# VH-VL binders against q9lss7, part 26

Target 1, 226 residues: q9lss7
Amino acid sequence: MGNTSDDDKILSYEDVVLRRSDLDILNGPIFLNDRVIEFYLSFLSTVHSSTTISLIPPSIAFWISNCPDTEYLKDFMKPLNLRDKDLLILPVNDNSNVEVAEGGLHWSLLVYYKEANTFVHHDSYMGVNRWSAKQLFKAVSPFVSNGDASYKECTDTPQQKNGYDCGVFLLATARVICEWFSSGGMKNRDELWFANVKETVPDLVNHLREEILALIKKLMSESVSK

## First folded at step 4 (VH-VL)

Design ma20 (framework fv_maftivimab)
Fold by ESMFold2-Fast, scan of step 4:
Structure ma20 (fold): chain C 226 residues (1-226), chain A 122 residues (1-122), chain B 106 residues (1-106)
Amino acid sequence: as target 1 above (226 residues)
Amino acid sequence: EVQLVESGGGLVQPGGSLRLSCAASGFTFSSYWMNWVRQAPGKGLEWVSTISYSGDYTYYADSVKGRFTISRDNSKNTLYLQMNSLRAEDTAVYYCARESYGSGSLDAFDIWGQGTMVTVSS
Amino acid sequence: DIQMTQSPSSLSASVGDRVTITCRASQSISNYLNWYQQKPGKAPKLLIYAASSLQSGVPSRFSGSGSGTDFTLTISSLQPEDFATYYCQQSYSTPTFGQGTRLEIK
């Protein structure tokens, strides 16, 4: 019926404004929306603020992938200063409709690591976002490398067992990779962060929703404004 | 032996319907993305449709969208293609093909069936 | 859709010859290029995946090279069983095939 008056702002964190419906999403077995993904990526950015990690918001990643032409994309990308970053975290969504920015049915993660000059795609539902990830890779690659970056699918990345946790796997994997980078990064160019993701993500996804909920409630209690 | 065997092809009138089956053996069918690829007489290969390992995601070539439906039954190790509103230009040999997602970032069609002929003619 | 252009459309060669077939994508596809061999009345067979990786069981005389938009399939010393039609296929987005190159006896 168009009555959304009760879904008011609950928290303003950095560039993200969360609403009460976002808490309901985290409390239930429900697909994570753009705002929850952006919020937690922004939180990770704060935790790792002294590093050269850039965590790209979903809306920015979507626009990069669906930009109308090459010159427009060039102008858009320049202010992002991506060449100054050693690790890029990019959320991938299967939504291709430019009229509906907050859509799609599946989340996955694309990561660029400068030292290896490689993009790695982590998809918790094997292969679903492969074409969307390649589109984003192609759009971003000219702005972080000289057109010689490698692309890999992480074929043994942890897999979801339900239809709604893809966003949780995205966030868990992003967190593990950021922690790996902050702990010293590359020890083997063929291994990268793959062992850390494989060993840590399956357990982390079992409690990450609860952890994010607790974080939001803590920040709400510390805030004097919604 | 890894094998795919198609069946269900035949002669059908324009506007008619036909269901193709592909029986898989020698591998864990439920772990693989599957495809239908067709080839008109004397012509090249054309991708028709893809289905995820669970059946939850399906993709179609623009030429068949709204008319063809890909599905699978993992308990029977069988892939299906339901073809409705058939046109003369759908006349082709239809192959089922397995996708080798685990081959180092690459979606190649590593195993193919023998094909089944579909002729749409009056 | 990404368009794949093969050249030549047909090629005549003798046993022992070095044969080269080319494939061009309408946009960059990185290394997401596969090569297939098809003999008359038979299903296609995968020869090369990832532009340059030889499929298990395929003779070493077959090799692939290229990245981005321009790709090549090479047969270093043609054998009688190699007379067939060859197709390139991109897997970067929704699959598309080249028109095929028919390799004939000279």
Scores: ipSAE 0.031, ipTM 0.607, lowest interface PAE 7.2, mean pLDDT 87

Design ma21 (framework fv_maftivimab)
Fold by ESMFold2-Fast, scan of step 4:
Structure ma21 (fold): chain C 226 residues (1-226), chain A 122 residues (1-122), chain B 106 residues (1-106)
Amino acid sequence: as target 1 above (226 residues)
Amino acid sequence: EVQLVESGGGLVQPGGSLRLSCAASGFTFSSYWMNWVRQAPGKGLEWVSTISYWGGSTYYADSVKGRFTISRDNSKNTLYLQMNSLRAEDTAVYYCARESYGSGSLDAFDIWGQGTMVTVSS
Amino acid sequence: DIQMTQSPSSLSASVGDRVTITCRASQSISNYLNWYQQKPGKAPKLLIYAASSLQSGVPSRFSGSGSGTDFTLTISSLQPEDFATYYCQQSYSTPTFGQGTRLEIK
């Protein structure tokens, strides 16, 4: 019955505060913003809270990648206790490294798996973010391994067919990898999570926006009842 | 067939300028970072310059910084290297090279042109 | 810049021999190490990427190993067409190449 701002807070979930405009982004064929990505990664973190999975917020990943001083980075990274994690999920963006074409920013996913001592990059548009992923890998590697971690591009990762779903592919791929890790059933295969990603992500991306929107509405109603 | 073809090399006097071109065919040019690599007669390979997808990021070897400019025209599938204030030590075969992605390579140069010779002498 | 040092600078071997070329980085480069073959008068050809991955179309007698600072390229059974100069290259930071190893075959 009054004025409603697109910037009004609608849900506080863990460390993320969603606004009404974030629902509009999920409802439309629009590039996902940092808040929506942070929200869903935070949700996956709570779903997998009994595991040794760490999902890093976009703002933190960006700061790590662009930290101007190794000493500042070391002080920041130490309390995160990343060496205690077996799986690390990191969102990648192209803000600092690649010219932004009309159509928006590009999201991709960097994953570290301790058992293989390997970072894997998943990019839904032909590896466009691979240099940004490499910068993040270089910044993070000393804090999760002994400086001997390997890097791999997942070149057959599912590919987007439009200009706006890169964030959706990031979130879908992150979810599948977390589920793979938590299930334990595929750990004895030499292919990591690659088969699971290739089989599940293409279908998941078709309905993930509506699924996240429904989740937010459910959490909003539960917040009122509490 | 994936191909890179260089042109624009030749004989130039010290202090002169040359513009090299690299014509790409058989792949989506705008989806790859591109490089120039040179080789002086009888010497090894030396990286010269790198350019991102649309030219928003460019990198140069210290030996050419301020004198050379890398650029690209994705509508023409062509990579360029503008070379100014040329010196005798810039004499080399200049190769155009694509950074790999489709093969899972870590920024390896998977496709090379046959090179164009630049000779700087009086 | 990261310096890449190859050893030896040249070697001579017979057909059927096992040949090993080494490459050392001045700092850790993880697995960001590529090997190229260059025949006289030709452009370089990618042989090995990511330290140990064989490029499509390259004979299986070529293999790469190593991580961090020390890397090796091995040719298990040398053939006449392997006469060439071999270069290592790091892609961890601004690209740098080793000085090259010239392989002479009898």
Scores: ipSAE 0.304, ipTM 0.707, lowest interface PAE 4.2, mean pLDDT 87

Design ma22 (framework fv_maftivimab)
Fold by ESMFold2-Fast, scan of step 4:
Structure ma22 (fold): chain C 226 residues (1-226), chain A 122 residues (1-122), chain B 106 residues (1-106)
Amino acid sequence: as target 1 above (226 residues)
Amino acid sequence: EVQLVESGGGLVQPGGSLRLSCAASGFTFSSYWMNWVRQAPGKGLEWVSTISYSGGSTYYADSVKGRFTISRDNSKNTLYLQMNSLRAEDTAVYYCARESYGSGSLDAFDIWGQGTMVTVSS
Amino acid sequence: DIQMTQSPSSLSASVGDRVTITCRASQSIYNYLNWYQQKPGKAPKLLIYAASSLQSGVPSRFSGSGSGTDFTLTISSLQPEDFATYYCQQSYSTPTFGQGTRLEIK
């Protein structure tokens, strides 16, 4: 029989409302949904709130990538104040159907770093989201640079070994890059955050689901005590 | 050596169908995005279609959408182009081309086949 | 689609000459521009990718420059084997080619 408790709202965090079924997704070997991705990006945004890092929600990235009118896109982008940001974190999804915002089967990460004037794509299933990432790059680039930003694939980015962890790799990579930026980076290396991602992400992925679950449960307990 | 060899071209009447093949050798075919590019006699190059390394994503020029289907068989290292409802303006040499992939390569067509001629005429 | 315009459509030159071919995009394509050489009866060959990067095995006399909308292919000292048709191609969106520049012996 139907279990309606799976639709129960369990936590309101910033602009994200998590449901009980989201805990089951995190507890199992299951593809991460838009809400879980948005929640953790929002949490990282809070952790790094004193920096010039902007972490874009999945729904916003989707609409930027699929906006049919350049004038509408311009009006949409203006209030995001992206030119004031030094690091931009953008989730990429392979869903291009404007009638279904929460579609698609693969997550990846697009990052813009202002100092290098470069977009870097991290895809844990190499090649799957290349066109989707490039489409998002094209839509965003005019609003963060003077039309001269470069794009590159991180060809040695950590790779998943299963069909469901792409979202976990997105979140792990985003966290490592945010921590790299907040620590001042490694300016004497010409490879941005690549060494940090390569060294840290493979281990982090093995624990990140458990860490996010523990974080949600902690926030749930804190919300009832006020 | 890295090679792409096209086959399947020929003479067909308007409204007819042809299936082109491109046999790849000398590289890991399953790791590369692949393309079809055509060239009408005495004219320039025109991109026709792109397929991702897994076959999960396909893209088409507006002139061929709904008529052409790109596909691949990674177990046979072969790329295909199924061409239906052929028109006189589809007359061209069809090239199979590999898309470069790597830091800084920006999706250039780095390896090309010799081409196969498709003539659509009554 | 992004329109690519090449100039000139054809030019005549002598061995040893410096040759310049230009390509203009209808909108900014950043550095997503490639140059190809095609000899009669042959498939195209990649010369330059990412506007200015020389493909492995291509002679150093070939160079590319430009970004945004305006791009240039230069051959510093023309050789007999360089007489061919040259095409620019943008990879920023669905691929589009310029109409080609035919380089002829003077």
Scores: ipSAE 0.008, ipTM 0.498, lowest interface PAE 10.1, mean pLDDT 85

Design ma23 (framework fv_maftivimab)
Fold by ESMFold2-Fast, scan of step 4:
Structure ma23 (fold): chain C 226 residues (1-226), chain A 122 residues (1-122), chain B 106 residues (1-106)
Amino acid sequence: as target 1 above (226 residues)
Amino acid sequence: EVQLVESGGGLVQPGGSLRLSCAASGFTFSSYWMNWVRQAPGKGLEWVSTISYSGGSTYYADSVKGRFTISRDNSKNTLYLQMNSLRAEDTAVYYCARESYGSGSLDAFDIWGQGTMVTVSS
Amino acid sequence: DIQMTQSPSSLSASVGDRVTITCRASQSISDYLNWYQQKPGKAPKLLIYAASSLQSGVPSRFSGSGSGTDFTLTISSLQPEDFATYYCQQSYSTPTFGQGTRLEIK
């Protein structure tokens, strides 16, 4: 009964429906769920809508990574038009149980940059998601690079100090990379976005939960006819 | 300093069970992915199983899937391999191995235990 | 699974010789190739990771090269302690090892 009120729809943004329980997640030192991750990636997609950046929802990344049939995967991938994109942002989750799509204990970020023909994995906890990230890389690579793309770990990416902020680091890193690309990141071709991530993400993660919470409350107030 | 020590090997009849343990020391065990790799007498190395830092993700070689279970207890710095329905072809030295991270490493096994012998024989 | 094939299966050389061991993957594995040394009765030891990166504490006479499907381990000046079996291993997918190359000095 008490739990029923936590399922109340509070905001419909693009294809994401947030619940009251999602606000509680953002208010606490709690692992971010698929809905919060999807919401903020969707928001970044809106901010960068005039660019060739594609931010993939967690559910779509999960399906790509776990599709056992190559022909069905091709049909699924075609509408995403990934070959038209210069930067792909892909959330990685360590959930290996295909029966539980919103499972897993760790979030990380996989980024594809077309100009460098390289996938870069950003993991805020010691490369924990390397296997999941490589699985996603292998599934996506044929649709963007004909299988000749490079893969690398960003070994000096900012690191979390707790067991619940991995999703926050994913979102902070994604935001910085999108901002780098939109601001003419071609000038940093030799180093990609690494310096920007290292400089900005450690401070951003201290405020991002609060910023996302404020954004949701603002959008809620704007959606009500007053 | 940094070390892995396996135990629990021995002689077992076909169809029997054994549980292997790997005690880790000298590093933050809870931060590393761990592996079991085996080697049959006079043969090469064969990967058996992998477990993520938290235990939330597990992977198995096709030859052991459904029979072996990898697990870990981060509070005890210990890795386990529960081996059920053992077959003669499971006879091997079983090594515990850590996956490297940082310094540009691409999923290499950088620290190995001494191994524990499992013999499956009638 | 990705099959790893090593050549030669065994090699005999003298101290001071330059020796090369080759490893071939059944499909492209980029630079996800590691080399291990195993002495009789001992666990394997990591020598090279990412095809060409020397593991800390490994003598500089060991070097690795290659990418894609063809990889080489080189020992520039063979020493007596290099008697061992050498294994390549791909980490591009579920790990697979080559069959091993046995190196005998003298």
Scores: ipSAE 0.007, ipTM 0.517, lowest interface PAE 10.3, mean pLDDT 85

Design ma24 (framework fv_maftivimab)
Fold by ESMFold2-Fast, scan of step 4:
Structure ma24 (fold): chain C 226 residues (1-226), chain A 122 residues (1-122), chain B 106 residues (1-106)
Amino acid sequence: as target 1 above (226 residues)
Amino acid sequence: EVQLVESGGGLVQPGGSLRLSCAASGFTFSSYWMNWVRQAPGKGLEWVSTISYSGGSTYYADSVKGRFTISRDNSKNTLYLQMNSLRAEDTAVYYCARESYGSGSLDAFDIWGQGTMVTVSS
Amino acid sequence: DIQMTQSPSSLSASVGDRVTITCRASQSISNYLNWYQQKPGKAPKLLIYEASSLQSGVPSRFSGSGSGTDFTLTISSLQPEDFATYYCQQSYSTPTFGQGTRLEIK
């Protein structure tokens, strides 16, 4: 018959419009797409709206990393007001082609913490996105730290055992870091959120797909009942 | 004992091809990003190419793009550099080098082979 | 590409001397600067990573400092085995090396 049902819009949340095919992605052992990543980061942004956390959408992070004009990038960055944020959550994707939708093969997470003036990269498939993460770090650093920020790989960050869960690890790690920040942070400044990530993320990734699916279904039902 | 051993260098005419190999031992080769760095006689060091631990990502110096191909075989603990369309200016000792990524150092070349000499001359 | 400029290109020193080699980046590279030692006919050896961190097994007389664009490698009391060529290398972007500093016996 046709594939019309897979294109149906099922939920409009903030700036994200989810489609029926996105539910299939969450319900299967399948690589998460830009829309699912953006949706959950947007949800976390809503949960932490009273904090100085900024969670950057994948499309914006991609644009920042690949902007060819330094002057245009400056004008784009100004309204994001990043200097007023204490924690930045930035999704990293290895796709560098602006004309190719879903061209990337791997998701990872870059986090900037103002107190430590440090960017930390969390990659659940060690090393794959290192260059893409550094490209994004270089582009963002002048707008938050005048170029004197440190960059660090989290070498003992939880690792995936399959080829499709990188996006789930990105979202789980982002959630744990946001919760760490909102709870007042760690006493040990040198350790940052690393203990929380190591303790919580391995278990969280086992059920995060189901939690996100349940959240979407709840939001869909709320749009009908009231 | 952590060791990298290069082979495959030699004399080749301009326009010719060579394939270099780097045999790794004493560490988990499949866990590390690997590099080729070259040094022309009496000159400084020049980075040539980088490959991710899985082989899924490769990077090249502008001077070798389109001519050189980096690859790896993790089952054989071996790194390769296929060099095509060789020029006189490619004459150098070619070093295999490991990135210290997993040791808390970022993008430092912590282990080097002894090098293999490539001479491009008629 | 980020250009790395080392100075001096060569220097002569005596055993026991304090030696300082400088490296300048054409743009800010934060602390992503490594130092290597190369003896004639040998492969380079990592001395310092992330501008100031001493590699395991390297003598404490070696130290690195700096951030942004200006960096220094210092040997506090030169030993006979330290006569070599020294290279800085930035890891902030696509790797680039300085031209090297040859340390010679005076």
Scores: ipSAE 0.006, ipTM 0.515, lowest interface PAE 10.0, mean pLDDT 85

Design ma25 (framework fv_maftivimab)
Fold by ESMFold2-Fast, scan of step 4:
Structure ma25 (fold): chain C 226 residues (1-226), chain A 122 residues (1-122), chain B 106 residues (1-106)
Amino acid sequence: as target 1 above (226 residues)
Amino acid sequence: EVQLVESGGGLVQPGGSLRLSCAASGFTFSSYWMNWVRQAPGKGLEWVSTISYSGGSTYYADSVKGRFTISRDNSKNTLYLQMNSLRAEDTAVYYCARESYGSGSLDAFDIWGQGTMVTVSS
Amino acid sequence: DIQMTQSPSSLSASVGDRVTITCRASQSISNYLNWYQQKPGKAPKLLIYAASSLQSGVPSRFSGSGSGTDFTLTISSLQPEDFATYYCQQSWSTPTFGQGTRLEIK
């Protein structure tokens, strides 16, 4: 009884191991940590597993941005086969200190869409992560394009009203973009997913914490029954 | 209406310190990233430092890292540059500049102050 | 740091002339290039942002073009008030400015 802790493992989902403290993060007005971001991106990857969408874990995006050796980066990137993907979802964090893996104060989203050959940055607080996003774009771009990929900021992306929901906006925007891609039909290069994001994300962020928390609890109960 | 006014410049001995201030008016100061840019007499422009809207992120030119500190007080609409261990090479007019964002403006310096002269005697 | 190189360093032109100045980045900066005008004793003024977008209030005779590493500022019909030094600046990484181009009206 006295041996329970906030670091107890509560769910193993794909390559992610969630801990009890992660439930407190979701239940509170608190910044989302790397594990919660990775968990939900992994869940979206499972939902869209029949598509050419790749959702990159925060730890991998962090490592790509901060790799100290360009030759080592090339060796790391080649087996990821990113050229086989039509849509890449990449979490951006302002942490640049390799000795503090789960640091940083702000989350944002970088998306690559192959048909438009364009990276788009979605930042829920006035583009404050744009320097970190451009660093990640520079590292990834050579492995997805022939050196001519464009970069743009989505300057009218939905904006947060508090100091802690940046990760929630990252996840909500990623989900809407994945759903836009997976719904099929003709892709409009001039509009991309921008209208869908503006229409859906503001409502979704009001419920996403509770939705993810419910998902985790459901998966926990299913793992016990099997 | 929209303006930035620098102050705090002057003559200082090598190794000395100065604190520059930039007073902002006519816009919501707390919503913008701010910059210091300097210009040595008869020379070109050199970026010195950047601070995010909240003050949570700061960036410095390699030539001033460890010596200069950028800060802001959003309640007073004021940007600061604390300059320590000053060198003759720091002699310049120091400009305060606002960084634009939104609708494709791509981090341009859209509003500049008139500058304040810092002279470090040789 | 990304090095910005402008050419020419100075030029003289007559009123009504078409003037072009160029700016080259040491690596690709996409369209993260801004142009500024500075008159003697005054602060710089933003003319063009995002390589080709004209700042509000700037005369239409000013235009910018380019992407990647090579950029151009053009003044289609030079006026007396255009005497100034012109600077390019990249915002792709930590900001760096070109050395400046001094424009003198003949």
Scores: ipSAE 0.027, ipTM 0.588, lowest interface PAE 7.8, mean pLDDT 86

Design ma26 (framework fv_maftivimab)
Fold by ESMFold2-Fast, scan of step 4:
Structure ma26 (fold): chain C 226 residues (1-226), chain A 121 residues (1-121), chain B 106 residues (1-106)
Amino acid sequence: as target 1 above (226 residues)
Amino acid sequence: EVQLVESGGGLVQPGGSLRLSCAASGFTFSSYWMNWVRQAPGKGLEWVSTISYSGGSTYYADSVKGRFTISRDNSKNTLYLQMNSLRAEDTAVYYCARESYGGSLDAFDIWGQGTMVTVSS
Amino acid sequence: DIQMTQSPSSLSASVGDRVTITCRASQSISNYLNWYQQKPGKAPKLLIYAASSLQSGVPSRFSGSGSGTDFTLTISSLQPEDFATYYCQQSYSTPTFGQGTRLEIK
C-alpha cells in the first residue's frame, strides 16, 4: 500500500527479494518495511562475515517473540545455533497481532553480547518499545546462556526527531555495533558500544536512506533477477 | 514540572460504576505507557492496569479483567479507568502512575496523589 | 503471576542503623526489580530501579542489590525521614508488588 503497490521483483540478494515499492519507501519520508530492514541486516551480515555474529530477520524475530508453543519454539531455535554466537542483532517491532504481517508502529533494536551476558535495547523514540523488546528478550534468553542473561536499556541512545525514521535508527545502530564488534570491541569496556553509537549514529541516520538506495541500485546493475 | 492528578473517586454501591480520570502535565503524555495502581485501606500496593503509549495495547490484573477498562485520550493528556460491576474488594485509593522510559526497566517514576473509591452498601 | 515476598513484614530501628530489607521472586526476574518508599497518606516514591540503580534525587544511603530471585534494599545510615513502608515490585511480567515492609522507630 502507499499508492499503488508494485510487486515487480527488482533485486534478489541472499535470501531477500526486494520489490520496486521498496525503493519508494527508501526515497520518501516513510516508515521502513520488513523487507528493507531484512535486506540491510543481510548486507551487514555479508560485510561482517563472521561465524559468531548473527543478524536475525524481522519475520524470524517476530515469530520467536509470538510463538505460542514452547516445544515448537525449542525445535525452531535449535538449528539457529544461538549458543555459538557472540553477538546477536534482533529487530523489534511493536506489532503483537499475529494475523497482520508487517504491522506495527515502531522499530527498535535488541542486541545480545555474550561476553557481558547482557541484552541491550536501543529505542530511538523514548523507549516506547520496551515491552516488545522485553517479550523478545524473554523468548530468546533461554537459548543463549541458561536463561540467566541481564537486560538493559541504553538510556542515552540517539533519538529520532520525526515519526518515520525509527527503522533507519535501528539499521544505523546495528551497523555501528557490528563495526564495533569486528574492530575488537574493547575500546570502551565499561560502556560496551554505547560511546560509538552516540558518536556515529546521529550523523549516519542523515544519509543512511540514500546509502541503502544507492547500494540497491548498484546491486541491481550487477545482478540478474530471475 | 511533571504532574499527574487523579479525580472521579467517591462512594458507590456494590454493582455500580465509576470512571476515574488522570490529568497529565509537564511531559509528552503521548510518549509514555501509563498505569493504574491501587491500595486498599491499611494494605499493600496492587497493580490494576497498563496501557501502551498509543492505546493499542492494554493489560489487566486478573482481579479486574472483564470489569475494568483502561483508556487514554492523548489529545487531552488524560488517562481513564472505567470501573464496572464494582465489589467491596475494589475499595482502595487508586493511583495514576507513569511508566518511565530509558534505563528504569518499566519502573513507575511519577505518581499522582490518588483518588479514594469506596464500595459500600 | 509472579509472587513477590518481602522479609521482614516490619522492623524497628534507630537513627544511624544499617537497615536491610529483602525481596524474593517466585521465579527468576533477571534485574527487573524496583523499590518504592511510601509515607503515611502519600503516594509511593521510586527509590531504586533495575535492581541496583539509584533514582535521581534519592539519597546515596539507599542502595539495591541482587538478581534472579533474591534482592536486597539497604539503608546504610538510617535517618528520621526514612521511617516509612517499603515495597519491591517486579516488572519482568505484568507488575506485582511485595506485601511491604514497615520500618518503625525503635
Scores: ipSAE 0.376, ipTM 0.746, lowest interface PAE 3.5, mean pLDDT 88

Design ma27 (framework fv_maftivimab)
Fold by ESMFold2-Fast, scan of step 4:
Structure ma27 (fold): chain C 226 residues (1-226), chain A 122 residues (1-122), chain B 106 residues (1-106)
Amino acid sequence: as target 1 above (226 residues)
Amino acid sequence: EVQLVESGGGLVQPGGSLRLSCAASGFTFSSYWMNWVRQAPGKGLEWVSTISYSGGSTYYADSVKGRFTISRDNSKNTLYLQMNSLRAEDTAVYYCARESYGYGSLDAFDIWGQGTMVTVSS
Amino acid sequence: DIQMTQSPSSLSASVGDRVTITCRASQSISNYLNWYQQKPGKAPKLLIYAASSLQSGVPSRFSGSGSGTDFTLTISSLQPEDFATYYCQQSYSYPTFGQGTRLEIK
């Protein structure tokens, strides 16, 4: 009754295994970890059943951006079939230490949209992750584009007002972009999803932690019933 | 007024050490990536080192790696460069520079200090 | 390291002239190119960022163009205060600068 382990496995969803400590992270004003980010991106992947959207796990994005061997990276990237994707969602973390995969202090989002041949970086804290985003852009670009893919910062992307919600902004922005794409969102190709992000993300971040926490608890309940 | 002011330069013998400081004012120092850029007398600009906003990531030019250490104290709005094992080719004016944010700036150096002269000579 | 090569190394021009300075990268750098002006005894000043964007407070006679490997800085009508050395700089990888172009008033 008093014995709990923060390392207890509480839910297995697709390729993600969540632990009890992940619930405390979501319930508090606490920086989101790799597992929570991966879980919700995986959930978005199942909601948007389109075969042309790819949401990359944080650990894979980190490995891609930090791989020191160009030939090894090429062999790893080929089976991911990224050229078959129209929208690529990539989490960015400022951790540069390859020995500490779950390190870092800030999350942001890098998105590739094939129709525009453009990578867009969304950073809720003044673009401070732009070096890490650029590193990931450079590593991924040869596998999705045959020429000069453009890179741009979304300079008017919604901004966080605290030191811990960067991961929440990443997930909210990713969700809005996936919804934009799945709804057929090509009303104004030159403006991409920027208006949708600006309109929807500021309100969504106010309740996304609670929404994800509720989702996990519901899935846990369903797993115990079987 | 957005300003960067360097100090700590001087004359030092080969093999010696110097610590440079850069005092920032007029902006939220803790939100910006910072750089050191040097210029040898009569020569062009050479990037030396970069530090992330938090101090958690540091990068160095191959010519200084293992000898120089960049650091920052966000509570004091100050950037540092610890220079060890100095060589004659390290003689230069050292500039503190801020990486821009916003407006699609793509990591331009938008604010520079006045520079501090480091002379390595016996 | 990405090598940046500027052309010419120096040039002389008269007030009112159109001046063009070129910068070439050893590999594609997209639009990660910045231009700086440095006057004798002073720190560099940012003129152009992202290849073609004019920095706030910089006169409109300065413009930048190019993408990939070939970039150009243009001064449409040279003024006396434009006497300076101009540097291009890539921010695609670890920062590297061109060797500089010294602009002398004829």
Scores: ipSAE 0.245, ipTM 0.694, lowest interface PAE 4.4, mean pLDDT 87

